# VH-VL binders against q983m5: the designs that were tried, part 4

Target 1, 189 residues: q983m5
Amino acid sequence: MVKVIASSLRKGNVVDKDGKLYVILFAENIHPGKGTPVTQLDMRRIGDGVKVSERYRTTEQVERAYVEEREHTFLYADGEGFHFMNPETYDQVAVSEAVVGDAAPYLQEGMPVQVSQFNGIAISLVLPQRATFEVVETEPTTKGQTASSSYKPAVLSNGVRTAVPPHIAPGTRVVVMTADGSYVERAKD

## First folded at step 1 (VH-VL)

Design c02 (framework fv_praluzatamab)
Fold by ESMFold2-Fast, scan of step 1:
Parts: C-alpha cells; structure tokens; sequence
Structure c02 (fold): chain C 189 residues (1-189), chain A 123 residues (1-123), chain B 112 residues (1-112)
C-alpha cells in the first residue's frame, strides 16, 4: 500500500477503506464556489460487489493498493461472463458481468482492453476511447430542410441509443465514445 | 506446442513467380490478435521482414517489395501463403514463416519460427 | 524506414566472461504508451532465429537469466553476464514501432 491524495484517484484504482478493498468506478473533483474542494468517488467493494459513494477532501490521504494492469483482447461472451486473451501469452481470463458493467455493449471481438487484476481476479476494464458501429435506426434526412445544430435519436448496431447529426442516415457507420456512446464523427472508409 | 513449417520449390528461374506455403499447428489464425509473418535471409546476410497477415485478414507488406508480394491465409487449413512475382537472383534466401504475438499496444514480435526453406533463384 | 545499427559486428569472447551488444535506432522506439518496441533475437548456427528479449527488457519464456536487455529511446543494450558455449550465434535487434519491421545487421558472437 501507498498513501495518495484523494484528488489523484481515477477509475480502476484500488483503495483500502476500513480494511476492505474497493475499485474506483468513477472519480470527480468538485470545486464549489463556496466551501472546500472534494473528490467524489463511486466504488465497488471487491469482496462482495457492493457499490458505495464516498466524498473526500481533495487533499485527504487514502491508501491505494497495487494492481496488475495488462493489455488483453476481447474474445467472446458466454454464460460465465466475458472472455479476454492476453495477446502475448494467450492465457485467457474471464471477467464477470458485474465488472464489465456498462462497457459490455461496446465490446467487439479483437478489441484491445486494459484488464486490472488483484490477486488473480479481474476487477476492472478500460476500453479504447472510441469504437465504430453502424446506425441501424434513425429518422431519415428531410430533403430541403435547413441544416440544424440539433442532433436526432439513433440506435447503434450494438443496441446503444445515441444522438447523431441530422445528415446521418440508417446504414451509416459512426465513431462513438465508449464511455457514454456519444457521437464523435462519421467513420472513414 | 506452436510449430510452423515452410514448403515450396527449392529452385526457381528468374522472372517466375515463387509461391511458399506456411503450415502451422498449436494455434489458430482465427484467434483475435494472432498473426503470421514471413522473413527471409539471403546467404550470409541479415534478416529481412517481408509481410504479415493477421486473424482479421489485415495485411502489411515491406514497402520496397509490396508490388511483388501477396500474402493470403486459409484458416481452416492452418496455412499462410506468400507469393513473390518476377523473381531474380537477389531473391535467393532462406524463407521463414513465424508466429506473431499480440494485437494490442505492445506486442508485435515473432516468438516461434519455422525451420526455413532455402530458395535459389538461378537460370 | 527506421534504421537499426548494431555494434560490434563481431564479438569474440572467452567462456565465462560477460558480453555486451549495442543496438541504436535512427529514431526513438519509445511509444507514448510507455513501451520501447525493441526486440532481441539469437540465431544459432544452422538454426532459425529465437526470441530472447521483447519490449526492450523483458526476457522471453525459457531464456536463461544471464541474458538481460536495457535501454530506452534510441540506445539499447543486450548483456550476457557469463557467456557459455551454447550462446554462440548471430544476435539481431529488431524494431516494430513502425512498418516496415527492420533488423540490425547482426552481431556474431564467437568463442575465443
């Protein structure tokens, strides 16, 4: 263990709280106009998967555990979870649905991911920032309509709902952020 | 466990097309991140990389030789084929195929190599 | 293309002595991800090349601990702490930061 200030913590870090280990799911530094800066942490207890939210002063010291973080590629999903391969050793690791969480729809065969393990157990994943999917459902472009800055609803080939510019038609491949499914750009050929 | 073996003609004449086959076992070229490369070594000279093919059929070629090279795979037969057109005596070399590890960020090397096959280009 | 230059080209060593081989690249092999895309291979007489070191400093499976790789950016070193007769062969460095993959010209290790 090493002591670090709360504001340095980021998704994927493992911290000790009252003798229990937690993986950080979300971290945000908040600087109110009045009052003390705080770090908001959403985290999951490693032993039983319980999710908790905590606030720390940004300068408060927290004990951080070492975790093994290694690159893997996504292979497939089945009844036991999500399976990844270490591209160097070809060893496979299975990651539970609880650990993969909201990232699951964005996984594509061959996608490189960072897998964090603690004592041989996968505790978090980090996907590439962007991924490409086909728009399977969206409103057609209205001919003669003046260009608008307003985005329109769309459904991606992975089932995720997003918003795309008015000129995007069904069948178009688009690049989205894996963190929230937000539109980035039309995919290049 | 992983093994590769090259096969093809040992003698070819200038201007002919050389076709080499790599047959492998112990891995599948349908597994994400896996690739196979071809490297050659003229007698008494250094190693020279020629081409790679990956599980997703992505292909990379040595730029100086690209116009003469074609790499293909047949995943069901565990084979990768390299074709070199319009050969000349400078193409005389031992040709190796090799297993390429990884697809992500840090893994782009060859860990297991075939025994090599000597190809002589002579009239 | 990235040019790889090895030194020395010929390295006679007495058994039990240490040996050191240098590899220099024409541009940095350090990627923004923190890895050096530099690899060391050994080709024993009459055999295929075998991997010794990957990503600059990591010893490949089955490689004796007397082999070590070090360096970063453009300057890399392969060291053998105690040379044995079985270490005879040609050593090559390779970069895989960009296509084409390029090899050094080789260093021939010979027993005196």
Amino acid sequence: as target 1 above (189 residues)
Amino acid sequence: QITLKESGPTLVKPTQTLTLTCTFSGFSLSTSGVGVGWIRQPPGKALEWLANIYWNDDKHYSPSLKSRLTITKDTSKNQVVLTITNVDPVDTATYYCAHRRGYSYGWKYFDYWGQGTLVTVSS
Amino acid sequence: DIVMTQSPLSLPVTPGEPASISCRSSQSLLHSNGYNYLYWYLQKPGQSPQLLIYLGSNRASGVPDRFSGSGSGTDFTLKISRVEAEDVGVYYCMQALQTPRTFGQGTKLEIK
Scores: ipSAE 0.000, ipTM 0.430, lowest interface PAE 16.6, mean pLDDT 84

Design c03 (framework fv_praluzatamab)
Fold by ESMFold2-Fast, scan of step 1:
Structure c03 (fold): chain C 189 residues (1-189), chain A 126 residues (1-126), chain B 112 residues (1-112)
Amino acid sequence: as target 1 above (189 residues)
Amino acid sequence: QITLKESGPTLVKPTQTLTLTCTFSGFSLSTSGVGVGWIRQPPGKALEWLANIYWDDDKHYSPSLKSRLTITKDTSKNQVVLTITNVDPVDTATYYCARVKGYYGSGRYWYYMDVWGQGTLVTVSS
Amino acid sequence: DIVMTQSPLSLPVTPGEPASISCRSSQSLLHSNGYNYLYWYLQKPGQSPQLLIYLGSNRASGVPDRFSGSGSGTDFTLKISRVEAEDVGVYYCMQALQTPYTFGQGTKLEIK
């Protein structure tokens, strides 16, 4: 543990508050025109996932823990969690649904991910920026629409709804951004 | 999508050798931590594990049947073969192959079956 | 070899009612790493076994939350909070703590 000033805290840092550990989800330094500068932190408690919002003076000291970030490979998911393996050590880690969040639909067996751990507990997850899925449902391509810039609704093989160019047909593999499911390009493989 | 399919004779005579082939897709035995196992089920009876083969060619057999069992793999063809020698009517069963998933803990792997083939019924009768 | 014993062997259930299946091992399945090497499989009529629960209490991918596994050491339970028609079949517990992997004798769940 090391003491740091509140204004130095960023998303992904782990802090000790009243004997409980929290991962920072959002941090903002606020400098009012006539008041004391404050740091607003939105945090998730590691033990039970409770979200809290706190404000600290920017100069206030906070206990910060060291976080280990290691590459893992996604193995499988079930209703109780998501399982990853370190490809070098073969150590496995289970990550809760709360930590994986909106990234869950994009996980594919064998996908490399960065897992941040504190004392062996997974606290955050970073997927590759892009992932490839098959389009399972979309409107048929129409003659004369290939030059259109208008996107059409589509459903990916992972269940995510997105928008694709008019020339994309059902059965086509596409590359999407894992952050929001947005279309990037047709897969070259 | 992961699939496995068993193939082999449906009828074998007592004392003969039974050879079964498992052909699979959606995974490879060149990947560490993966294997293929064989399980059988006599009509109306419980499941019985027979053998596993792993990515590193490590082989494990049911002790009661070990002298009669041989398991081999061809990684390039995505196939695993099980051979049972000197069969008798009690070997009549539906034979399944299944993917074996490996998990690492405490310096060693631990394994179990997660995806199974459709099974093939083998009758041992004269 | 580790012997696995299930009870009951036959379980008639009315749709919507809960069901509970017991599995007992002849020796502890709890490893020093904290895991119970106990698995539950369902074999529906005319189908291959499918994994329901791994490592004692974890639901496999695609398994509805009405299924739950519990227990530790030598006594384990599979519970279905509300049985549906598609849950008909034979349920097997299995240990994978040591080879040979061994299965229970099976519990046949039938709709009344």
Scores: ipSAE 0.000, ipTM 0.425, lowest interface PAE 23.8, mean pLDDT 83

Design c04 (framework fv_praluzatamab)
Fold by ESMFold2-Fast, scan of step 1:
Structure c04 (fold): chain C 189 residues (1-189), chain A 122 residues (1-122), chain B 112 residues (1-112)
Amino acid sequence: as target 1 above (189 residues)
Amino acid sequence: QITLKESGPTLVKPTQTLTLTCTFSGFSLSTSGVGVGWIRQPPGKALEWLANIYWDDDKHYSPSLKSRLTITKDTSKNQVVLTITNVDPVDTATYYCAHSDYEWGDYAFDIWGQGTLVTVSS
Amino acid sequence: DIVMTQSPLSLPVTPGEPASISCRSSQSLLHSNGYNYLYWYLQKPGQSPQLLIYLGSNRASGVPDRFSGSGSGTDFTLKISRVEAEDVGVYYCMQALQTPYTFGQGTKLEIK
């Protein structure tokens, strides 16, 4: 254990609160124009998955535990969860649906993923920033010379709903952000 | 590397039909957001837009010339064809075809062919 | 149709000096998306036009930073901070907000 200031905490860190261990899901430093700066932490208890929100003064000390972060590749999903393989050792790790969360639709076989483990248990994942999917449903195309930048609804091959520029047609491969599914660009051939 | 090249007759008699072919490389006209346009320039005069064709076979024509213009594409041959009926001496011009890509920055006519001069006899 | 008007039509300039070309549209070229659908082209003697500026102010790939586009709505300006001999030619603005696409009448930039 090491003591760190609250403002240094980031997603994936493990902290001790009243003898229980929590993984940080979200961290935000809030600096109001008037008042004391605070760090807002959303975290999940490792033992039972209970989610809590806590506010600390940015300078308040919190006990942080060490975790191992290693690259893995996504293999498949089944009833036991999501399965990843260390490309160097070939060791496989199963990650629960609760840990994968909203990232699940973006996983593709062979995708490199950073997996954080504490005492052999996977506690968080970090996907690549971008991923490529085919647009399977969207409204009819619109031409550039009369185009509006008004994005139109689209459904990606992974089932995620997003918004794409007017000129994107069904069947087009697009690059999206894995954090929120937002459109980045048309994929290169 | 995107290239376009115009071809067709250099001399045409009044009232005849003029057919020009644009042959291109470095892109596909089935790619979403891509189009090819035709622009002409009479000797010593300004540029005039004629027609566009897009990846989905949508077509737009200059309203003043629409009744005389037909634009088509053959995606497998990488060609776009412009046809102008009932030509007269005012149709004497250098004819250009040009690439557009509305995905990568709303580029309108970013790469042009070398142009082909067509003279309509007086 | 949207009418595009350029000024001046003839622009003699000494090498190394700045140059400025104006382009006015009969209707606003500002789309609700925040972009001006205004383009600048250079046609060097005996050559095809080449794209300089797209969407009002963005330099096309390979265009030197001495070229800049500015303006919004109906008034646009192309500036060359220091004119070089290779910049000789006819400059055209074009609107692509709606069909028919329309060009200005052209500005001939000449050394001297």
Scores: ipSAE 0.000, ipTM 0.501, lowest interface PAE 13.9, mean pLDDT 86

Design c05 (framework fv_praluzatamab)
Fold by ESMFold2-Fast, scan of step 1:
Structure c05 (fold): chain C 189 residues (1-189), chain A 126 residues (1-126), chain B 112 residues (1-112)
Amino acid sequence: as target 1 above (189 residues)
Amino acid sequence: QITLKESGPTLVKPTQTLTLTCTFSGFSLSTSGVGVGWIRQPPGKALEWLANIYWDDDKHYSPSLKSRLTITKDTSKNQVVLTITNVDPVDTATYYCARDLEYYDSSGYEYGMDVWGQGTLVTVSS
Amino acid sequence: DIVMTQSPLSLPVTPGEPASISCRSSQSLLHSNGYNYLYWYLQKPGQSPQLLIYLGSNRASGVPDRFSGSGSGTDFTLKISRVEAEDVGVYYCMQALQTPLTFGQGTKLEIK
């Protein structure tokens, strides 16, 4: 265990709260002038999966557990969960749907991911920042649309809804952020 | 519909203790990020912030008045109470309570004091 | 304490014309998070203050788009593009960067 200030915590860190271990799902530092600066943490308890939302003063010290992150490659998903393989050792690990969470739609066979384990159990997963998907649904380009026009709704091949520039047609492959599905650029050929 | 209502005595003698109650509806102090503040306005003068209290019982006071101020909450009754000891004529003012939001959405915006009560005039005189 | 100074203190305006109110702080209200902790309130005659602008430039819910806030650090401006009769009252700026929260002395907007 190492003590760290609350404001240093990020997604994937594991913290001790009242003798229970939690993995950070989301962290945000908020600095209101009339209130004490706070770190807002959304966490999932390791073991039973209970989600909690907690506030800490930004300077408050929190006990952080060290967990080892190792690169794995996504293989497949089935009724038992999501399966990954360590590319060096060929050891496989199964990760529960609760641990994968909102990252599930972005997983692609062969994708490198960072898997954190505690006592042999996968507790968090970090995907590459970007992933490429095909646009399966979007509005046709209307006469008069220009480069300065607003983004339009689109549905990606993984089912995620996003917004894309007016010139993006159905069938185009696009690069999106895995954190929120936001459009980055048209994929290279 | 969010409402706040101040209540308390309208006339207080110098050296006495003034107790004001803010009763609200449409929100709860059990909700994370929600607070209530007290502001006063002497007749014809500017607004002056006094104190606030948040859902987690975090309290802040105007430093010049801190020794005379106490703010408490009763979450189950939807009430916040401000107590001012040893009043004098300079404490004559309209007293307001207001909802004070630390709104923790994904953008991190703080909405501040967004909804105010109607105010209650307190006169301190012999 | 951070001191907030408004100018002008009295602002007579003809309906339909623009109005501008200045607010200066004795210390920068720009936090390291990139936000200016400056708020604008309107107190109509006989009424409680109502929030117009939060965090320097953001309009509160229900506030008409003819109101805008601008500025950064120590110098802030509230602008009304076309004044309407319902806009009469006293305008206050407030800082929330640190306690105690402090208000300007107020600007009374009156119809000529």
Scores: ipSAE 0.000, ipTM 0.447, lowest interface PAE 15.6, mean pLDDT 83

Design c06 (framework fv_praluzatamab)
Fold by ESMFold2-Fast, scan of step 1:
Structure c06 (fold): chain C 189 residues (1-189), chain A 122 residues (1-122), chain B 112 residues (1-112)
Amino acid sequence: as target 1 above (189 residues)
Amino acid sequence: QITLKESGPTLVKPTQTLTLTCTFSGFSLSTSGVGVGWIRQPPGKALEWLANIYWDDDKHYSPSLKSRLTITKDTSKNQVVLTITNVDPVDTATYYCAHDLRFYGDYGMDVWGQGTLVTVSS
Amino acid sequence: DIVMTQSPLSLPVTPGEPASISCRSSQSLLHSNGYNYLYWYLQKPGQSPQLLIYLGSNRASGVPDRFSGSGSGTDFTLKISRVEAEDVGVYYCMQALQTPYTFGQGTKLEIK
């Protein structure tokens, strides 16, 4: 354990609150021009998954635990969760659906993933920023629309709904952000 | 593979009208977001944008040349035509056409033709 | 019209050395959609321009990873980590935020 000021905390950090450990899901420092600065933390308790929201003065000290981060590759998913393998050690880690969260639709066999563990428990993972999927459904566009305002709904091959430029047709492979499914560009392959 | 090729007269007399044709393959001007632009380069000088035309027949022109420029497309022939009226020796340049994608997340003006040199002289 | 200014205009480089070209715009090229409408082109002697970088920092297909673009708003940089003989030519930045699209004056990269 190390004591840190609240404003230094970020997603993925593990903190001690009242003798229980929490992983930070969201951290925001709010610095109003004439008000007291505060740090808003949204956290998930390790083990039982209870979510809590807390506010601290930005300068308030909080105990932070060390976490171990290692590269793994995605293997498969089943009723017990999502399974990853460390390519260096061959150790396998099962990660719960609650930890994988919104990243689940973007996982592809063989995908490199950074897995953070605390006392052998997977607490978070980071996918590559981008992934490529085929557009399986999208609607026709209307003539005269501008570049910034002409995006149309689309469904990707992984089931995720996104918005794509009007010239993207069904069957086109596109690169999307894994954080939110947002369109980046046409695949260059 | 996208390709574009410029064609037109190589020599034009002052005061005449210059007509240049861009013939392309690998894309269609019926596809939303797609356009074709014209750019010129006088010998030894910088690139100068002239005009763009887009899938929806939206047209843009360089303000300094607007009164002399007309850009049109024939989608069925895969051609874009640029017309410059009342040419002057300062219009001597290599003229390029280029594929243009308007929407963010795509390439913009990514593929250019080989260019055609037009000399304006008596 | 948005004015694009490049520096240097002449850039002699020894092969294997890094090179850097600056491009400044007279107004911000950052659109409300989050993109900088700034493009980098290379024109090799006797050839048409070829796209290197689109939307400020994205490398075009087939462009070696030794080329990179950076910057936002009004100040942009093209970097070549290790210059090769085939990189000789004139480099242009271009803005496409608004018409007329405008190019910089060009930077001539020459091998020493």
Scores: ipSAE 0.000, ipTM 0.432, lowest interface PAE 18.8, mean pLDDT 83

Design c07 (framework fv_praluzatamab)
Fold by ESMFold2-Fast, scan of step 1:
Structure c07 (fold): chain C 189 residues (1-189), chain A 125 residues (1-125), chain B 112 residues (1-112)
Amino acid sequence: as target 1 above (189 residues)
Amino acid sequence: QITLKESGPTLVKPTQTLTLTCTFSGFSLSTSGVGVGWIRQPPGKALEWLANIYWDDDKHYSPSLKSRLTITKDTSKNQVVLTITNVDPVDTATYYCARDRGEYVWGSYRYFDYWGQGTLVTVSS
Amino acid sequence: DIVMTQSPLSLPVTPGEPASISCRSSQSLLHSNGYNYLYWYLQKPGQSPQLLIYLGSNRASGVPDRFSGSGSGTDFTLKISRVEAEDVGVYYCMQALQTPLTFGQGTKLEIK
């Protein structure tokens, strides 16, 4: 174990709280104009999956456990969960829906991911920061209209709803952030 | 490839001090959560845990042997050293070192996933 | 100290038949984090111990699926669904809930 200040904690870290181990699902540092800076943590207990929310002073020390991170590639999803393969050893690991969480729609066959394991059990995964999807639904562009800086709703090929610039037409491939589905740019391919 | 190898004397006289060195490769004791332990096995008998040392220099000893045991590490050399003072014939055993990467319990990780080949130490006059 | 007791101490098995080894602890090995700190090792003749099962029921890398661990608290079982010649050796359970780490006395599995 290593003691770290609460404000340094991020998604995927494993912490000890009262002898129980938790994986951090969300971390936010809140600095009010007046008042005590706090770190808000949303965590899942590793043993039984119970979710808790905790607040710490940003400077408060918290025990962080070692976690092994290894590259895998996404294979497929089925009733048992999401399946990944280590490209060096060819070992396959199944990761539960609870662990994959909101990242599930962004997984693509062959995508490299970092799988975090604690004593051989998958506890979190990190996708590449960006992924490319086709826009399947959005309003068509109309020639002769003044360009607007306002984004318009769009649905990606993975089912995720996002907002894209007015000039993006259905069928266009776009790069989005895997953390929240936000538009980055038109794919250059 | 993770490997551990024990070295030290094969014959020690009663009342002397036994020093054993574990040299390892494929991992580092500078990595958070990693430790190395010593386990012994008298001929034909069960395994007995002796001591563990961790990345943060945290040390744990078998209570029955604590007064006779010292465990140290040299992270830069990838070595862990166990010293046993005032040996007697009952200390005759094969001594193993092993990597500890277990779960956090009371500030220390405790279970062994890779073991050295072992070194037989005979205590005899 | 937590005392680990294995049964049987000697287990002759015909190849292809199942085998079962029991391990009992003098106090619960179930931590508040939901894990049982119980481990199974195999020591083949002339070799170092090798990890078979960690945290009660998880097979270590490279361990065949005919090996399985079960149990919780104070009673644990290692099962081999179909014993093969290479399974010969002494099986040990270990607890790592608290120091000192303690091993069972060992179960010697032999081909009949």
Scores: ipSAE 0.000, ipTM 0.430, lowest interface PAE 20.1, mean pLDDT 83

Design c08 (framework fv_praluzatamab)
Fold by ESMFold2-Fast, scan of step 1:
Structure c08 (fold): chain C 189 residues (1-189), chain A 125 residues (1-125), chain B 112 residues (1-112)
Amino acid sequence: as target 1 above (189 residues)
Amino acid sequence: QITLKESGPTLVKPTQTLTLTCTFSGFSLSTSGVGVGWIRQPPGKALEWLANIYWDDDKHYSPSLKSRLTITKDTSKNQVVLTITNVDPVDTATYYCARIKYEWSGNTYYYFDYWGQGTLVTVSS
Amino acid sequence: DIVMTQSPLSLPVTPGEPASISCRSSQSLLHSNGYNYLYWYLQKPGQSPQLLIYLGSNRASGVPDRFSGSGSGTDFTLKISRVEAEDVGVYYCMQALQTPLTFGQGTKLEIK
């Protein structure tokens, strides 16, 4: 945390109010011809989405959260969430299922990820753009059936459904985008 | 540049197994969209396709010869090997290996774009 | 198996004159995707085959524009607008719609 004057705050900044993190949605500095200059802030609480409107004196100090991304490696998942380790310090952090979200199926032991934290609590996670998985289920298509005009459905070893070129057979390892599971290419391994 | 070269015995006796090796450079079977096929040509006759192998180890064989043919690859050595069991004089031919270019962006198709020099194999007692 | 039939089998041509080779398939090579899975190869004397035309009408890289492919379904034609001495060899059509891949019997182009 650092203390900054209210008038320095802008849309997109993250501030702490009573131990809760808020993203500033709107900021306006008002300098009347009479009276005290004020900063009007409209904010959304990160944890539950509650919107709050606050007015500060322009010179009033507000705690601004410095959100740092640090590289970690994925270890395992359990009832408490997803566990990651800082490869330099060996410190472990647990990230809730709510924060990991749709990225969960793509996590592999040893995968490097960027974890953003506030006071030891993870608030966001960024995976590598691509990951490799085996195709466990797909329509039988061989290069003996060379005339095909579309991708075919496939299920990856992590349970994600995707679409692959007609020649991809079950057992083939493929590279997919972690953002949406879309096919990129056959893995070169 | 892309080069393929066939190697193996020049003379084999009837009933023996013929093993041919295709060694190539300028491309790798670790790259998607490529393969290697084997085609033969008996003296004075037309070309006859034998087998294909692709980067993902997908294999296809001429149905009439399938029971006698095995195609394998060694990606680290840039080699594809074809074996033909129980040869007879009708298997006398120049044997070619050729690179396969495979496309699948919407429509799928493939063709042979680069060929080896060929190796003549005579089957005789 | 798809049978490929070429005509003529022997084609003597005077240099500078046009040449035309026909290829017929026992079943249609036109797929519902609009492609004809027909290919043309040239084998010069003592050399390996080389690709001339892919998918019926597309020239392969490095192939002179005097070579052209046409046709659809079961009837295909390879044309050489002005034959040169270097064009001597055996021309083969090939289908790749389905396995086994099959070739025509070949057309030998000779200079008169």
Scores: ipSAE 0.000, ipTM 0.473, lowest interface PAE 12.2, mean pLDDT 85

Design c09 (framework fv_praluzatamab)
Fold by ESMFold2-Fast, scan of step 1:
Structure c09 (fold): chain C 189 residues (1-189), chain A 123 residues (1-123), chain B 112 residues (1-112)
Amino acid sequence: as target 1 above (189 residues)
Amino acid sequence: QITLKESGPTLVKPTQTLTLTCTFSGFSLSTSGVGVGWIRQPPGKALEWLANIYWDDDKHYSPSLKSRLTITKDTSKNQVVLTITNVDPVDTATYYCATDYWSGEPLYGMDVWGQGTLVTVSS
Amino acid sequence: DIVMTQSPLSLPVTPGEPASISCRSSQSLLHSNGYNYLYWYLQKPGQSPQLLIYLGSNRASGVPDRFSGSGSGTDFTLKISRVEAEDVGVYYCMQALQTPYTFGQGTKLEIK
């Protein structure tokens, strides 16, 4: 066990809370303009899968358990789950749909991911923070619309629904956050 | 009663600097926990927050506009001034000033708003 | 930046009927102090925005009790129990958990 401040925690870390182990599913550090900085954590209890949401002061101390985190490359998905390969050892690991969860639509062949294992079992994945997808459906750009206008609904090439600025047309490649599908920017290249 | 009123030019040309003044009454910006901010609204579009200034001269700016924005206060005159450099037609909007209170908990957010002033950026 | 998404964008309502507007944030607005930094504003035609609800569920001074705010974290709702003619306008949610403060795209409430 190592003591760490809450703001250092990231998806895939395992923490001890009240004598039970949890894997972090989502971590966000929030810096309000005039408020106290906080860390929002969404966690899954390893023993029974119970999901818990907790808020901590960014400087609050938390006990972190050691788990083995290794880079893998996404290969493919099938009826047995999602398959990844360690590029250095060539070992393949199958990760269940329950562990991959909402990250599944964002996986692309060749994508580097961090796979966390506890006692040899995959317990979490961390995808790159951003991924690029083509907008396949969205409303036409309205004449006179600017980048500061309200967002409009769009469907990405991976099937995920998101909101994009009014100037984004179908066929445009966009960068989105893999955590929630939110629009970041138009892909540059 | 708290009141705020925006003033400034109604028409500015592209590349010029726009200066807007918020004059208020019913409170002092020397009072701990008090702030004033600026919000704009292009015709027919949504509200966009621009900047805040607080009693302790702490300043916050919209990141996308930060390089063009300056917010200052004159506590003795009950005024907050927003300056926007290098304006272009996309800056055409109604500009509002509003109170933002921080006295610990709770924070009230943008509470009392001025009437707004329409600024057109056109050649 | 925190993205605020409102639905519906257009809300036709018969006078006397209830109305509901949804606001969702791209990240939790719940601070460790227990407050949701979510605000609701009404902009009547030709007027400045006015504060309706602060910190998720508290009615601002002078706001009729037919208005109520609820929700926590990322999902918030503004309810009007009985819509009156004076309630016509555009409703906005805003987060003040972090700068930049961000607004939803607005919901236009119209009488049928």
Scores: ipSAE 0.000, ipTM 0.414, lowest interface PAE 19.2, mean pLDDT 83

